VHH binders against c4kar8. Designs and how they scored, part 187

Target 1, 263 residues: c4kar8
Amino acid sequence: MAELSTPSPASPAPLDGGRGDELEKFTLRGARQILQLLQDLITHRGLITAHTGGGHSFMTAVLKVDEERGRVVLDPSPDPQANRRALAAPRLTCVTQLDGIRIQFPLVGLGEGQDKGRPALFAPLPAEMLRLQRREFYRLQVPLAHELSCLLKAEDLARKPVEVSARVIDIGAGGVAVVVPTGAAEFVIGGTLPACRLALPDGEPIELDLEVRNLNRQTQRNGTEQLRVGLRFAALPRAADTRIQRYIFKTERALNAKARGGL
Key: E = the ipSAE of ESMFold2; O = the ipSAE of OpenDDE; V2 = 0.75 times the mean of E and O plus 0.25 times the DockQ between their complexes.

## First folded at step 11 (VHH)

Design x43 (framework vhh_7n9e_1)
Fold by ESMFold2-Fast, scan of step 11:
Structure x43 (fold): chain B 263 residues (1-263), chain A 126 residues (1-126)
Amino acid sequence: as target 1 above (263 residues)
Amino acid sequence: DVQLVESGGGLVQAGGSLRLSCAASGFTFSSYVMYWGRQAPGKGREWVSGISGSGGSTAYASSVKGRFTISRDNAKNTLYLQMNNLKPEDTALYYCAREWPSSYYDEYTAEYFQHWGQGTQVTVSS
């Protein structure tokens, strides 16, 4: 006779067990370390993408840490629906970047209220935060002034071929994240977009195949919604890889030089 | 309420075929990408296939490519998975989903597939 219990299909799955040990060395669990990192995010006005599940996220920021009450105060979305999704979520997964280093942390028990007369979201301090100091996890946030774009070849809602010039918001060794208006084209996780063209500031566009890895309907801080598409470089030629790495390195050095103060 | 109800699973011999259905209600079906996923005993959730709202774009996991075909009938609010040349390794609970959660830049994430469907069991005998 078989066990009578059935799998619970709706429960959130944990991290892959084989990867948990690798991430452990990047996990902060000390209360003082967590408080300091959250304070650094406040000081640098770091923008946080808060994932609420179901492919939805919104842009927020840590406004303050209330150490006495053991909680963080977050900037609510101007979109009431995004806030409703966040409050209904069993867990927020918060993702941000500080000085090129990827930071992730969970928030559970989200509530709403006011801070000094202004609407705010509140959550207990996270018990852990990931600070990923590994180069392959690094993603350069693309400076707006670079106007980096990728011409995507996709289909619209009527099954007709369309070309969409998408703004590149981050770039790493393995791929890019782009933003498109909701409804501009149809994307499917696992789908391949052939012969896309990545425009870098120096030189001709790079032709490459991209695989769709993730899709998020992201509510911006101004309340507008956009589709964020994560794209992996498929079959990347060596020359293209060299140009992408050169762009990332050059841009990092330029941003670092400006941060040191100067001319 | 969003509801997804899978059906069509059962017992089949290796090399056989099954057609799974997912009846969707509570949302504008044609406006959403739809997915099939599966969970084998003792394994994590695995993405199987996806289809755009119009039906024009499809994608498949390498393990099923060429054997499975995803399709949809927007007039009937129904998603299908035609499964041919079934293998013992295809034995799993199959479920449909309106959303596939974002994964963190390949392979390191606290996020996994979430769905509203109860699933339909497929068992392939050798």
Scores: ipSAE 0.224, ipTM 0.649, lowest interface PAE 3.7, mean pLDDT 80

Design x44 (framework vhh_7n9e_1)
Fold by ESMFold2-Fast, scan of step 11:
Structure x44 (fold): chain B 263 residues (1-263), chain A 126 residues (1-126)
Amino acid sequence: as target 1 above (263 residues)
Amino acid sequence: DVQLVESGGGLVQAGGSLRLSCAASGFTFSSYSMYWGRQAPGKGREWVSGISGSGGSTAYASSVKGRFTISRDNAKNTLYLQMNNLKPEDTALYYCAREWPSSYYDEYTAEYFQHWGQGTQVTVSS
C-alpha cells in the first residue's frame, strides 16, 4: 500500500535541512514581546511583504493592533485580485525589516472589513514572530537612489537569449533579490544564469554566476505587478565578496546615520 | 480555482521508463514556471525538476539529471516528466506544482507552498 501525502505548508528545501531547529532561538513567543514588535512596525511605518502562496505577494503594513479583539489590522492592496488571493490563502507569511533585522511572522484566518470607514484586512495576532539578528542572515534593503542593477543573461518568451537590466532591491552575503519587468525574460527555480554583471558603486561591474532560488509576482503599493527574483551567488571570489560586504557595511552605516539625523 | 491533476505512475522494474502527466486548470498556464517534486515514504519533499513558462529553460536535481526530461504542452495545459533508467531510489509519490519553496529570499520562512494534486505513485522494483 502507498503512504498518503497530506497537503501542508512549505518545508525548507532538503539542502536547508535542520534550519528550523536553529531558528527557534530567534523566535519570539511572549505576548508582550509580540505586541511590542508589532507596535514598533507601526511606529516606524514598516512595509511588509505578505506572501499569499502560489508565487504571489503584496505590499502591506500594520495599521493597528486591536488587543481587545486579539487581532491585527492590515492595509489592503489597491489590487482587488491580490486581496482575493490573500483571503483565499490558508496562511500569509509576512516578511519585513526593522533597522536591518529581518522580521517574519505567519497570519492565519485573514478576513476583510472596515476600520474607521476604510477597507481593511484583519487577522488574529500571530502566536510567534521571528526576529533574525545575525550577520549571515542580514539582507540590506538597497536604497532606490543608489540605482543598483544587475545585468541578467536569460531567455525571453521566444526562447532567444536576452540581457535584462534588473533593479537590485536587496543584497546579502549569499545573493541578491532583483525586480524584473513582467514579460522581459523567463526564469525557473534551480536554473543558472551565467556571467551576469552586478554593478556596485566604486568600480567595474562584478561578473557572477547566479542561481535562481525564488520567483514571486509581487503587487506593489500602487497596484502594479512585478516579478521578484531571488538569486544566489553560485561562486563568490574573495575580491567580489569583499566589495559586496563593503557596500553593505557602508550603506547600512549611512542609513543609520541618516535615520538619527546625521545627514 | 487552481487545479493540478497528476497521472502516469505505476510499478516498473529498475532500468524501466514512465511518463508522468499533470493536467492544469484555473490559471494562465503559459505564464507560470512549473515544477515536479517527489516524496518518498517517511521523507520530506524533494525538488526534482522545473521548466519556464515557454519551455525554454529547464532545471534538474543532480540525482535525476540525464535520466529525466521535463516538458510542457501549453496548448493542452499539460506538464510532463519523462523518466528513463529508473532506480529503486526513485520510488516516491510524484506531484506537480506552480511554485517551489526557495532558499535565498525565503530560506528562513517555512513558506506556504500550494500544490493542488494528490500526486501519482511511482514504485521501482529491483
Scores: ipSAE 0.602, ipTM 0.844, lowest interface PAE 1.3, mean pLDDT 82
Fold by OpenDDE, second read of step 12:
Structure x44 (fold): chain B 263 residues (1-263), chain A 126 residues (1-126)
Amino acid sequence: as target 1 above (263 residues)
Amino acid sequence: DVQLVESGGGLVQAGGSLRLSCAASGFTFSSYSMYWGRQAPGKGREWVSGISGSGGSTAYASSVKGRFTISRDNAKNTLYLQMNNLKPEDTALYYCAREWPSSYYDEYTAEYFQHWGQGTQVTVSS
């Protein structure tokens, strides 16, 4: 009777992006803490970007935490291809924000099934969750009603100059994330987009240079693929910085007031 | 499956030149920006250069700007890095990648970066 040594679940690779010592302070490893944070994500209906690798991601949410079975239930993508990528990935990297704090956690051992007769994704509970409380990492999720946009000066697939109006999805002191239709323009990380125009609700657009810092193909809930572009402010005039900061603070205050039932 | 295979590395004297190649397969090469990175012993991964899918846009790290040239042949699914005026500090394992994590937005999500080659060693002697 050969005791089938159940392969010890491979300890999920640490979320160590190379600054291991600094991240340890923000890493939750306690079972109770992890469960509480996942429950908080459910309660707040937190949208999660699940990265499947290969520069692809999809939007999901934690639907349920099954403590008895030690698993988390996720909302599947409406895109079957995204789900296939997720299931094939050795690891999902889940990224979200709660109360302005970035949360990141890995999921391994993803499977598909049904929860209460609905398609669902299942994974064992994460062994660790990163909760970044640093102000430096704060990004304001831009309310859809604000309709922030950035006019990007780029090149198309034919290397012709094009202007692309991109929706701003988040903003911080150091830059913006925008979404563009796939194929609208070509971007390269490290590239500079000169003389772009950021439109804020409070006045004239801000002219600024942007540096491409991140590219991610994202499948939306409607199944449409978009390109998320992370952009750093390369040269921001002081007056522009002040306006951006004012917008962020004002918006945060309004969101917090609404959350408290004041509006 | 995505495959990236680097070649062209070697030993060169300071001031010398090398041309690296990266053969890509398993995806539509022309649809993706491609990148060169390097890792020196005991150091983290360093971004070196990037090129858009069509090759119309290029970018370089400040440390290599004016010395290195990135290019691509989409018909051959091959990425290139021409390295001129090499310096001892350029000594590293050079690898090509289809994705690159950002230290700005995704500093802590680098773990999903999976599509890179095994690398080719470049050694520059003084």
Scores: ipSAE 0.103, ipTM 0.613, lowest interface PAE 3.1, mean pLDDT 83

Design x45 (framework vhh_7n9e_1)
Fold by ESMFold2-Fast, scan of step 11:
Order: structure tokens, then C-alpha cells, then sequence
Structure x45 (fold): chain B 263 residues (1-263), chain A 126 residues (1-126)
């Protein structure tokens, strides 16, 4: 018996020649390793963004791992619509960060119930988890005290030009994630936002072009919805890149020093 | 089970028009941003146009702005690209694509699209 894979005669979109192999190096499939990582997320009270598909997500956390029943218990959203979307979805894609390392995993077969008398979401343990340890996957969670913002040049719902001051929630070597007020602007993946201004605490705003890479409607823990936009730095000048990297490095050092300050 | 099937390509003279279609199946079409991309012979791939799930937002690469129009019919699960005033440099394999879930890869370096069709060839003679 031989299986013949029919070659696709038309060329697909560009393949990152190393992407499949590169991600495999960071994929955990051992039951003990998965349990340990989930327990680490509980211990660190890590917030998880759970994507329900169609550009919707909500904030959750792992409340416990039920090893005996092979299940994970998640904190439901205070927004009933977010929970309804999650329960209706065939899969959740969970994204979080632990010690600067991006963690991603799927949850399939989500159910609702009670844990210790409180509403909870339940899912079987994931069969795999990604633990991405590369520099370009690192994202600094921006401290609220820094009030980091980016002035976006975008379009509103009627496709008229608007300027939106967006809060920067994370920043990495390749871009930023921002929160945009609902209805303030519309975005399209692959589109370029020219002449945006990134305000760092240490000087004049950086002028840069930003490419829209992803869009997500996220339900916050307080039940309000926000649009989260992932933006790539397009053609970043060396001086701007240096300033951004310096901010990331200084902030990481300050956060690490604060964590160590308890002796 | 996500399938994207492009059609409508062909040979056309410079200044001519073509309408491309993409039949989508295996997902809730109206919930996703959809895109047209292309790859010219000897060139890398580039995005051409994108449209939001509702059709309320569109964007175009500078090379096609004013000449191409993206649209969708959510009742038919079909994406369209109306191409007018075609130029020899528009010669390429055109493919439709569905967005990545925003959490799948690093947002700054991820592929533009999670799923691609097989494409439809457009050749513009001068």
C-alpha cells in the first residue's frame, strides 16, 4: 500500500522553510511537561488570552489542573457573551507569557460547570503546548505606570482618516500590541499605517510606519470589549530600533531588580 | 477542512479587466478577514488587498490602489477581486487567503495568512 500525495500544481503563499521544524523544537508533548507548565501558570497567576476564533478573545487564567480527571479548569469571563462564544467554539487558542517566554496551546471540548461552588470552564488537558524561546517572540508587558502610547493614523468605520491615541500593552523587537477603543478605527491585516508616533518615556516620539499583523476583539476581566491590534515595525531606522531595544532592556532590568529586591 | 478555491484568471491585454472569485468552505466565512495575494514570476509574494468580515473595511497595496476593488458575498461564501486597467506588471498567480488567529504566531513576524488557495493565473500582455 502506498499513499500518493497529489502535488499542488499552483504555488501556495510563501512558506517559511524553517517554520514547521522550528516550532517543533518548542513543542511540548510529554504529559509531565504539560502538567508542569500548566502548574507554573497557576503558581505565577499568569493571565491567558483565550482566542475563540473570528477575531474574538477573552482574558482567563488556569484555576487548577485536575490531573486525576485529565482536565484543566479555567476562570470564566465576566461577560456572558464571551463565555457563550468560547463554549460554541470548536477550539480555544490560549496565549500567555511566562518569564518572557511565549506559551501557546489549544483547548478542545470546552464545557461549563462549577468548581468549589463557583462558575468555571473545563477542558481536557492539551495534547501539546508551544513554548517559544526565540528573541523575536519575546514581548515586554508594558507597565501601566509608563503610560506608553502610540498615535495611530487610521480610518474610522466610514473609512475617513482619524488619529487614535492607542495604549501600548506589549512591545518587542518587531512591533507593538495596542488597545484601541471600540469603534474608534477600522484595520485590515497587511495594511500599513504611515507616520504613526510611538511615545517612549525617554524623549521625543518615534515616527514610524506600522503594518497591521493581527486583530482581536478581547473581553476584559471587567466585562468590557476592546480591540487589540498587533502592529509590526516597517522599515524601522537603526536609531529608532536602538531606542526601542534600550527601553525594553531597561524596563526588563527594572522589573527583575524589583522582583529580587525582596532578598 | 478549510478550502479556498480561486477562479477567473486568464490572459488579457494591458488596459483590460478581470474578475477573480474565491469560493470558501469549512469555516464561518463572515467571521474572518479575507485577502488577495499574488506572486509574480521571479518575485516574492505580496499582499494585494484585504476586506473585513462585514465588508466595512478594505485596504489595498499602493501598486493596485484605484484599479482593483475587493468585495465579498457572505451569503455565498465568496470573495471577489475586480481588476481594472491591468498592467503587464500585474502578471502573477493570484491566491486568496484567510487570516491567522491573532494568537497563533508572534504578531510581529507571523505569516500574513493561515490558509491559502491554489491560486489562479493572471497574464497581462503588453
Amino acid sequence: as target 1 above (263 residues)
Amino acid sequence: DVQLVESGGGLVQAGGSLRLSCAASGFTFSSYWMYWGRQAPGKGREWVSGISGSGGSTAYASSVKGRFTISRDNAKNTLYLQMNNLKPEDTALYYCAREWPSSYYDEYTAEYFQHWGQGTQVTVSS
Scores: ipSAE 0.000, ipTM 0.182, lowest interface PAE 12.1, mean pLDDT 77

Design x46 (framework vhh_7n9e_1; at its last look DockQ between E and O 0.40; V2 from the best seeds 0.00; counts 0 for: unsure alone 61.4 < 65)
Fold by OpenDDE, look of step 13:
Structure x46 (fold): chain B 263 residues (1-263), chain A 126 residues (1-126)
Amino acid sequence: as target 1 above (263 residues)
Amino acid sequence: DVQLVESGGGLVQAGGSLRLSCAASGFTFSSYAMYWGRQAPGKGREWVSGITGSGGSTAYASSVKGRFTISRDNAKNTLYLQMNNLKPEDTALYYCAREWPSSYYDEYTAEYFQHWGQGTQVTVSS
């Protein structure tokens, strides 16, 4: 009776080691670290973009961390459809920023219920949280009081050229994220928007080409749907880059000063 | 449920042409940009092309630009990829997708977007 040595399951081929290793450096897996970071998100009332798949997301927040039950409580969307999508999703991808650091974490096993008599979403604590400190991932959240706009040259649903004034929600060295009304224009990832105009407070708008890198339909807390468009600076003149960097620096400084009670 | 079914793949000689189709169902097809991607053996998924919902704007990877043409028939809920002047390096499993992962949300977020078809195999022989 020859004991058929069951071949040891081949160790999953290491995911392409370089990018994975880099990401691992920024991944928190410690329970205490995760709890602390979630608590920090609560303390700062950080808005979280919860991605439910299919290019859809909604704005939420961590309301509570229940350590005893090992779960996180999220603010549900005002859109019942978004909540349904979230509950149906095998995984919720949460994205936020704290102190200029991008934070991402998955939630699996979402459920709905009530917290203190209010509707809430529940999920087990994330097993990992990604905290990206790299400069390349840094995005300044544009304060509502300091509105930046970007005039996008695109096409509407009728394939007619249209200019859409989009609010810039975040800005980095490599690009901007903007919000546009749903249906205002059509976008495709990989597409180029030529001769757009980024309006900065310090002077004339910067003319630049933008590449669409991300599209996300987002439901806001007020129930309004908007399209979030992630845009890369395709060709940025050095002078423009300098202006953008200056703006980011000045704004960040101002925000920090305000946070410290100086303004 | 979103369904995407690719077809039209096959074996072709270098310099040949193929036309891929993707039948879409379970959503308002015309309201979404659509994409083609491919995965060569031992490689990750590569973005190939995209088209807006109306079909008014298209985008192409540099590797296929000038050779491939993306189009759509919204009345038929079908996405197409005309591939001309095929090269051995074009050998891959070709997928259509309603969403495409963005570098903005990195690979971690990309895992969430799973609206891909089963793919159609394209093999280009030398």
Scores: ipSAE 0.677, ipTM 0.876, lowest interface PAE 0.7, mean pLDDT 85
Fold by ESMFold2-Fast, scan of step 11:
Structure x46 (fold): chain B 263 residues (1-263), chain A 126 residues (1-126)
Amino acid sequence: as target 1 above (263 residues)
Amino acid sequence: DVQLVESGGGLVQAGGSLRLSCAASGFTFSSYAMYWGRQAPGKGREWVSGITGSGGSTAYASSVKGRFTISRDNAKNTLYLQMNNLKPEDTALYYCAREWPSSYYDEYTAEYFQHWGQGTQVTVSS
């Protein structure tokens, strides 16, 4: 019999690396391109995760682009503390997706006020926006209707083993992002979660070893807080990789067909 | 007001040991995972170790695994890093942090390190 290939062993890579020059080809700096992309986010009602530092973020959206004043108008959080963190931050890192393509941009000089009598946050137009168009970095935003979940094996606050069913919000070739209620379990960046189970629509759950790469306490649009956990596939067998890729491609094609053919 | 104050660095010979401390204030210490990072001269910031809020789970960079031990005392709001068998390559400014930036592969974020301390210098001589 032929010997089955196993993934090469890998030590955790540094969680911070010099990537700057690689991203230049994905960076938009033209005023017209930036305005068009921001308008596309408005048109598609794109939800934005605004990172305020300290492991905190809140969900927002671009409500309007004020070209005359050179600024964007953002939806404030219903949680006053999230807004205070944002206003105190020297910079917001805004992250969103449009058709599975990751979009990221900085906002500096955030202020608060009113737009047409409603509370609003204001910031100057970003000087640059990243639009990452590479398959290896593609993350499919999982449709809510799929109810995709991952059963995580972790520890609670009392250091007791706990199993948490976490909703998968995005998935790519290298990992998943999941949402866990705050306080359900403890996670640490760089930590490994062995024998987790990813439930895909087709077939039995996939057993995976996952590494925690990102932790963020995200204030939802209703004001509640959830923990967002970014998880890397540590040692992914070929069969599991094939099933994950098949799910991504099938879902992407179905979403594209619906967008083009759906009324 | 979130404050993190590192201490315990110094000059040590290769093969020696040091214990770093980080005094935290202004937040519920036990509710947050805590991290040690370092920055060597002319290099970017490198993740070294992390520990959950309860202290039940830890993680280490491959370069320090087996030599460094992270721990915490939640009653004292203090994070520790026990460093054994130090190498010249461990020479760096060491920081404690309440957060760590997303990895290059998984997330392309450029977050400010809002709640990092001033650091404590570790110099390992041959």
Scores: ipSAE 0.651, ipTM 0.872, lowest interface PAE 0.9, mean pLDDT 83
Fold by ESMFold2, look of step 13:
Structure x46 (fold): chain B 263 residues (1-263), chain A 126 residues (1-126)
Amino acid sequence: as target 1 above (263 residues)
Amino acid sequence: DVQLVESGGGLVQAGGSLRLSCAASGFTFSSYAMYWGRQAPGKGREWVSGITGSGGSTAYASSVKGRFTISRDNAKNTLYLQMNNLKPEDTALYYCAREWPSSYYDEYTAEYFQHWGQGTQVTVSS
């Protein structure tokens, strides 16, 4: 009666690979270009989200590139389970932003070891990196001081209505990414959250409908696990769109003025 | 380790019905949203349906809404897809997943997902 066996794992390519032609012009494949971009991430101390699959990710950073050995060195998570998932994953999909430009790259063949006497993760250099320099894909990283939140109307684990105040970690023309404590509410990709409320620093909260587009359990740099929810604006009245664009513009200007220093 | 095994596919005439199953092991099944996807010959992977961990909320692709019903039995660690009024364009390899990588608001972002096993073939004849 032994008809069921353990299935062979399959590691399919990213599901949005059908849009690869549009992204090809943003894809870096030259070894020196890749090394320079990784070095820029190190210099600017870029925080990276590493997706391990199965609905999980963790926060990391590139500590160094070892050009002679052809490998990149990553900061491990303080959560041992996050590291085990990363080491077991057939691929890490790394996502970050450099000066408002989205950077994405795969790492394959991740291993563990030590760097300067400290635990580290190692992988061969990526064969390609996506550097998406285009305004409509811009995502403002929300300054911590702004404490932007979005009130989500969802259901808890007992299928009862619940309101969850979620911290907004980034915002763009088409949506937001938020974090909530694991277990605070249930979400499903493709689900719609009507009448949510986005609290911007100035003015009344914006009522808007959101669609869940991304959902993963993310291990933070301090090792705690939170649920990261990527949300698309499902229906956005012009007034709401104007207020969101105004917030993004004003915040960009403020950040740029600080970056210029005292000119 | 995480294992997902699909079954219940087969050959069916247009207008007919099939019920797919996905047996899950190696993780706390009730804590995860689950998904069905499909891939037809010559086409990309298509999200079909999703369900929350408790089963309290569901979502469907417009092409299957009203014809397909996703459900789960958390006591049996099993995910189901009831497919009614099947059409030839529903012919595909169907697979279940614990995640569905997609952009949350920028359409260039994709994450891989893993289906566990070979999937189950559904073939709908005219």
Scores: ipSAE 0.562, ipTM 0.844, lowest interface PAE 1.5, mean pLDDT 82
OpenDDE, second read of step 12: ipSAE 0.676; ipTM 0.876
ESMFold2 (binder alone), look of step 13: mean pLDDT 78; pTM 0.788

Design x47 (framework vhh_7n9e_1)
Fold by ESMFold2-Fast, scan of step 11:
Structure x47 (fold): chain B 263 residues (1-263), chain A 126 residues (1-126)
Amino acid sequence: as target 1 above (263 residues)
Amino acid sequence: DVQLVESGGGLVQAGGSLRLSCAASGFTFSSYAMYWGRQAPGKGREWVSGIYGSGGSTAYASSVKGRFTISRDNAKNTLYLQMNNLKPEDTALYYCAREWPSSYYDEYTAEYFQHWGQGTQVTVSS
């Protein structure tokens, strides 16, 4: 079974239990592959969320790989308490992305010292790294201007059937994340929502069954609370899968063009 | 402040039963789905079961389906887990939770789970 640390909302989720056999295909154990991937993270200045357990994480980066000592050198947190938690942790779960690919690896035996006169954290090279080059791990953040929605069939707080039009905030091959006002409907992790309707720009809404995977209550700056719901596609027809992929591809290209053009 | 206090664990023989309780305070209990999770010695945390705030719908992990029953009493702010036909593999520290993020799909909406109780130990002898 995979390790069970949970991510912050801003970082990719760690490995889920029950996926060991599937994830073995994406696990790198060769020393050369691990060294190359760590070097790629340095080259691309990849930020890493390091989960220390107990609800805590900190942002770090690989500063260098010390092959002679078999160590990675990490950028310490500016928060001394975060560094103390990291040093006390039996392991760190490190999560990052490289070119849209989710990367996760453990670090065990964290120490502190100096690198070129500056504070640094040191850990032995990881024995394994997970590189999830799977379509189902990619998420497009949906532009607000697209007004993408999903009509959810759920129950309200009085156990009565209710239909809720939820705004889609991200979408991938495996599902969608949506937001609903607090109190509009009830959800439970592992529950199913039958015959929901995903509205895409091209054509009729797609009817599909959704499984609730994540729930997060967020208080907004204006004091109102909203519920974020992560929903997995239970059975996705090929035609629907093609339409979703086209939407993702076209939107990603448009966003990349905008970023370069300074619009 | 959110507080969750688990109780009802103990030593039981294989095939036996236990009922766990979780006393909740510091939030509107009926407005939240509630969960049971567990952590076996030397292993990570495992999701066990969930229940709607209304009590109208439940979900179970495959490993416990048919043997465990989750329920709640909103008037008493209490969550229950009835465990039947216990197996040595059910030996774990059991936690009551207001949140249970799954990492399978959705890191974007997941938050670190903060509102765990201390847990109650269940030990099943063979």
Scores: ipSAE 0.153, ipTM 0.562, lowest interface PAE 3.7, mean pLDDT 77

Design x48 (framework vhh_7n9e_1)
Fold by ESMFold2-Fast, scan of step 11:
Structure x48 (fold): chain B 263 residues (1-263), chain A 126 residues (1-126)
Amino acid sequence: as target 1 above (263 residues)
Amino acid sequence: DVQLVESGGGLVQAGGSLRLSCAASGFTFSSYAMYWGRQAPGKGREWVSGISTSGGSTAYASSVKGRFTISRDNAKNTLYLQMNNLKPEDTALYYCAREWPSSYYDEYTAEYFQHWGQGTQVTVSS
């Protein structure tokens, strides 16, 4: 007889749901807490993905907090088009991670100018910052040396099946973010990619179904643009979950040890 | 300036059909995946359907799969939603968008979206 199990596909919130239902308890509104968190981002050289709307973002960083003038100073993109999108946006949504904790905050009223003779972007201090300190929201930034890839099964521009080897840039308990080669395939939020293969350094590739949850054209610190695809594990077998968690734990431990040097 | 203008809504009897259109301007339409969403009276926004840049990939909410067909005409900068076998529960204001706010596999951190259309009302009577 074949294995008998109750089908229990992961049932994450729908694409239109869950976006704010529990966020209030993770929201910081104290001026001193906000200032401290922004200073922590400066101290740790935290890279920030600033979403400008329309599926566009750029990589930035907080260069300075001007408490007297009540503003933050951000590193502009070397791509003038990314800066123009940011300045035209009614709101930036800034996303980053600090010590495994996901941090998100809005910036409204972005302007441009100079700081110490160099181009800079300025915005009023955010009135609130979201700090999500749960394991499910943690994303391990994958070391380039690990050469993690995911073989995606998608369709090309001519609606023909294609297999795309995508570089895994981050990984968490619920999914991966990948960089897709230019022109290789098309994606749509809500689409399912069946029988994809996630390659980890230990063992055979993991076969799993992925759901497209996020699409973003991100301008890198060097001014180049790349397509980033956020993919959720649609149904994750226990053995696969164990291997992914083991990889995350081992890599975190190694990165933390390396960052602290000989200690 | 990004503009999205929906049209084609109206009042229809259950089992009927409607074709919605979304005229896009102010951006390179062929470079963006496009989406239809809806908001029913007293409810939040619901994702309905999505289509990739060339139309090679489509996705549908379970509630509409098999009844609705999303399509696009990149030469005309227009997005379509063909709605067949309409049900009273399809009654909603329908919007098009060039992005869909969705959390990257955690549902808690949605990305900002800049432009939604004004919407077109669909009312299905029993």
Scores: ipSAE 0.567, ipTM 0.839, lowest interface PAE 1.3, mean pLDDT 82

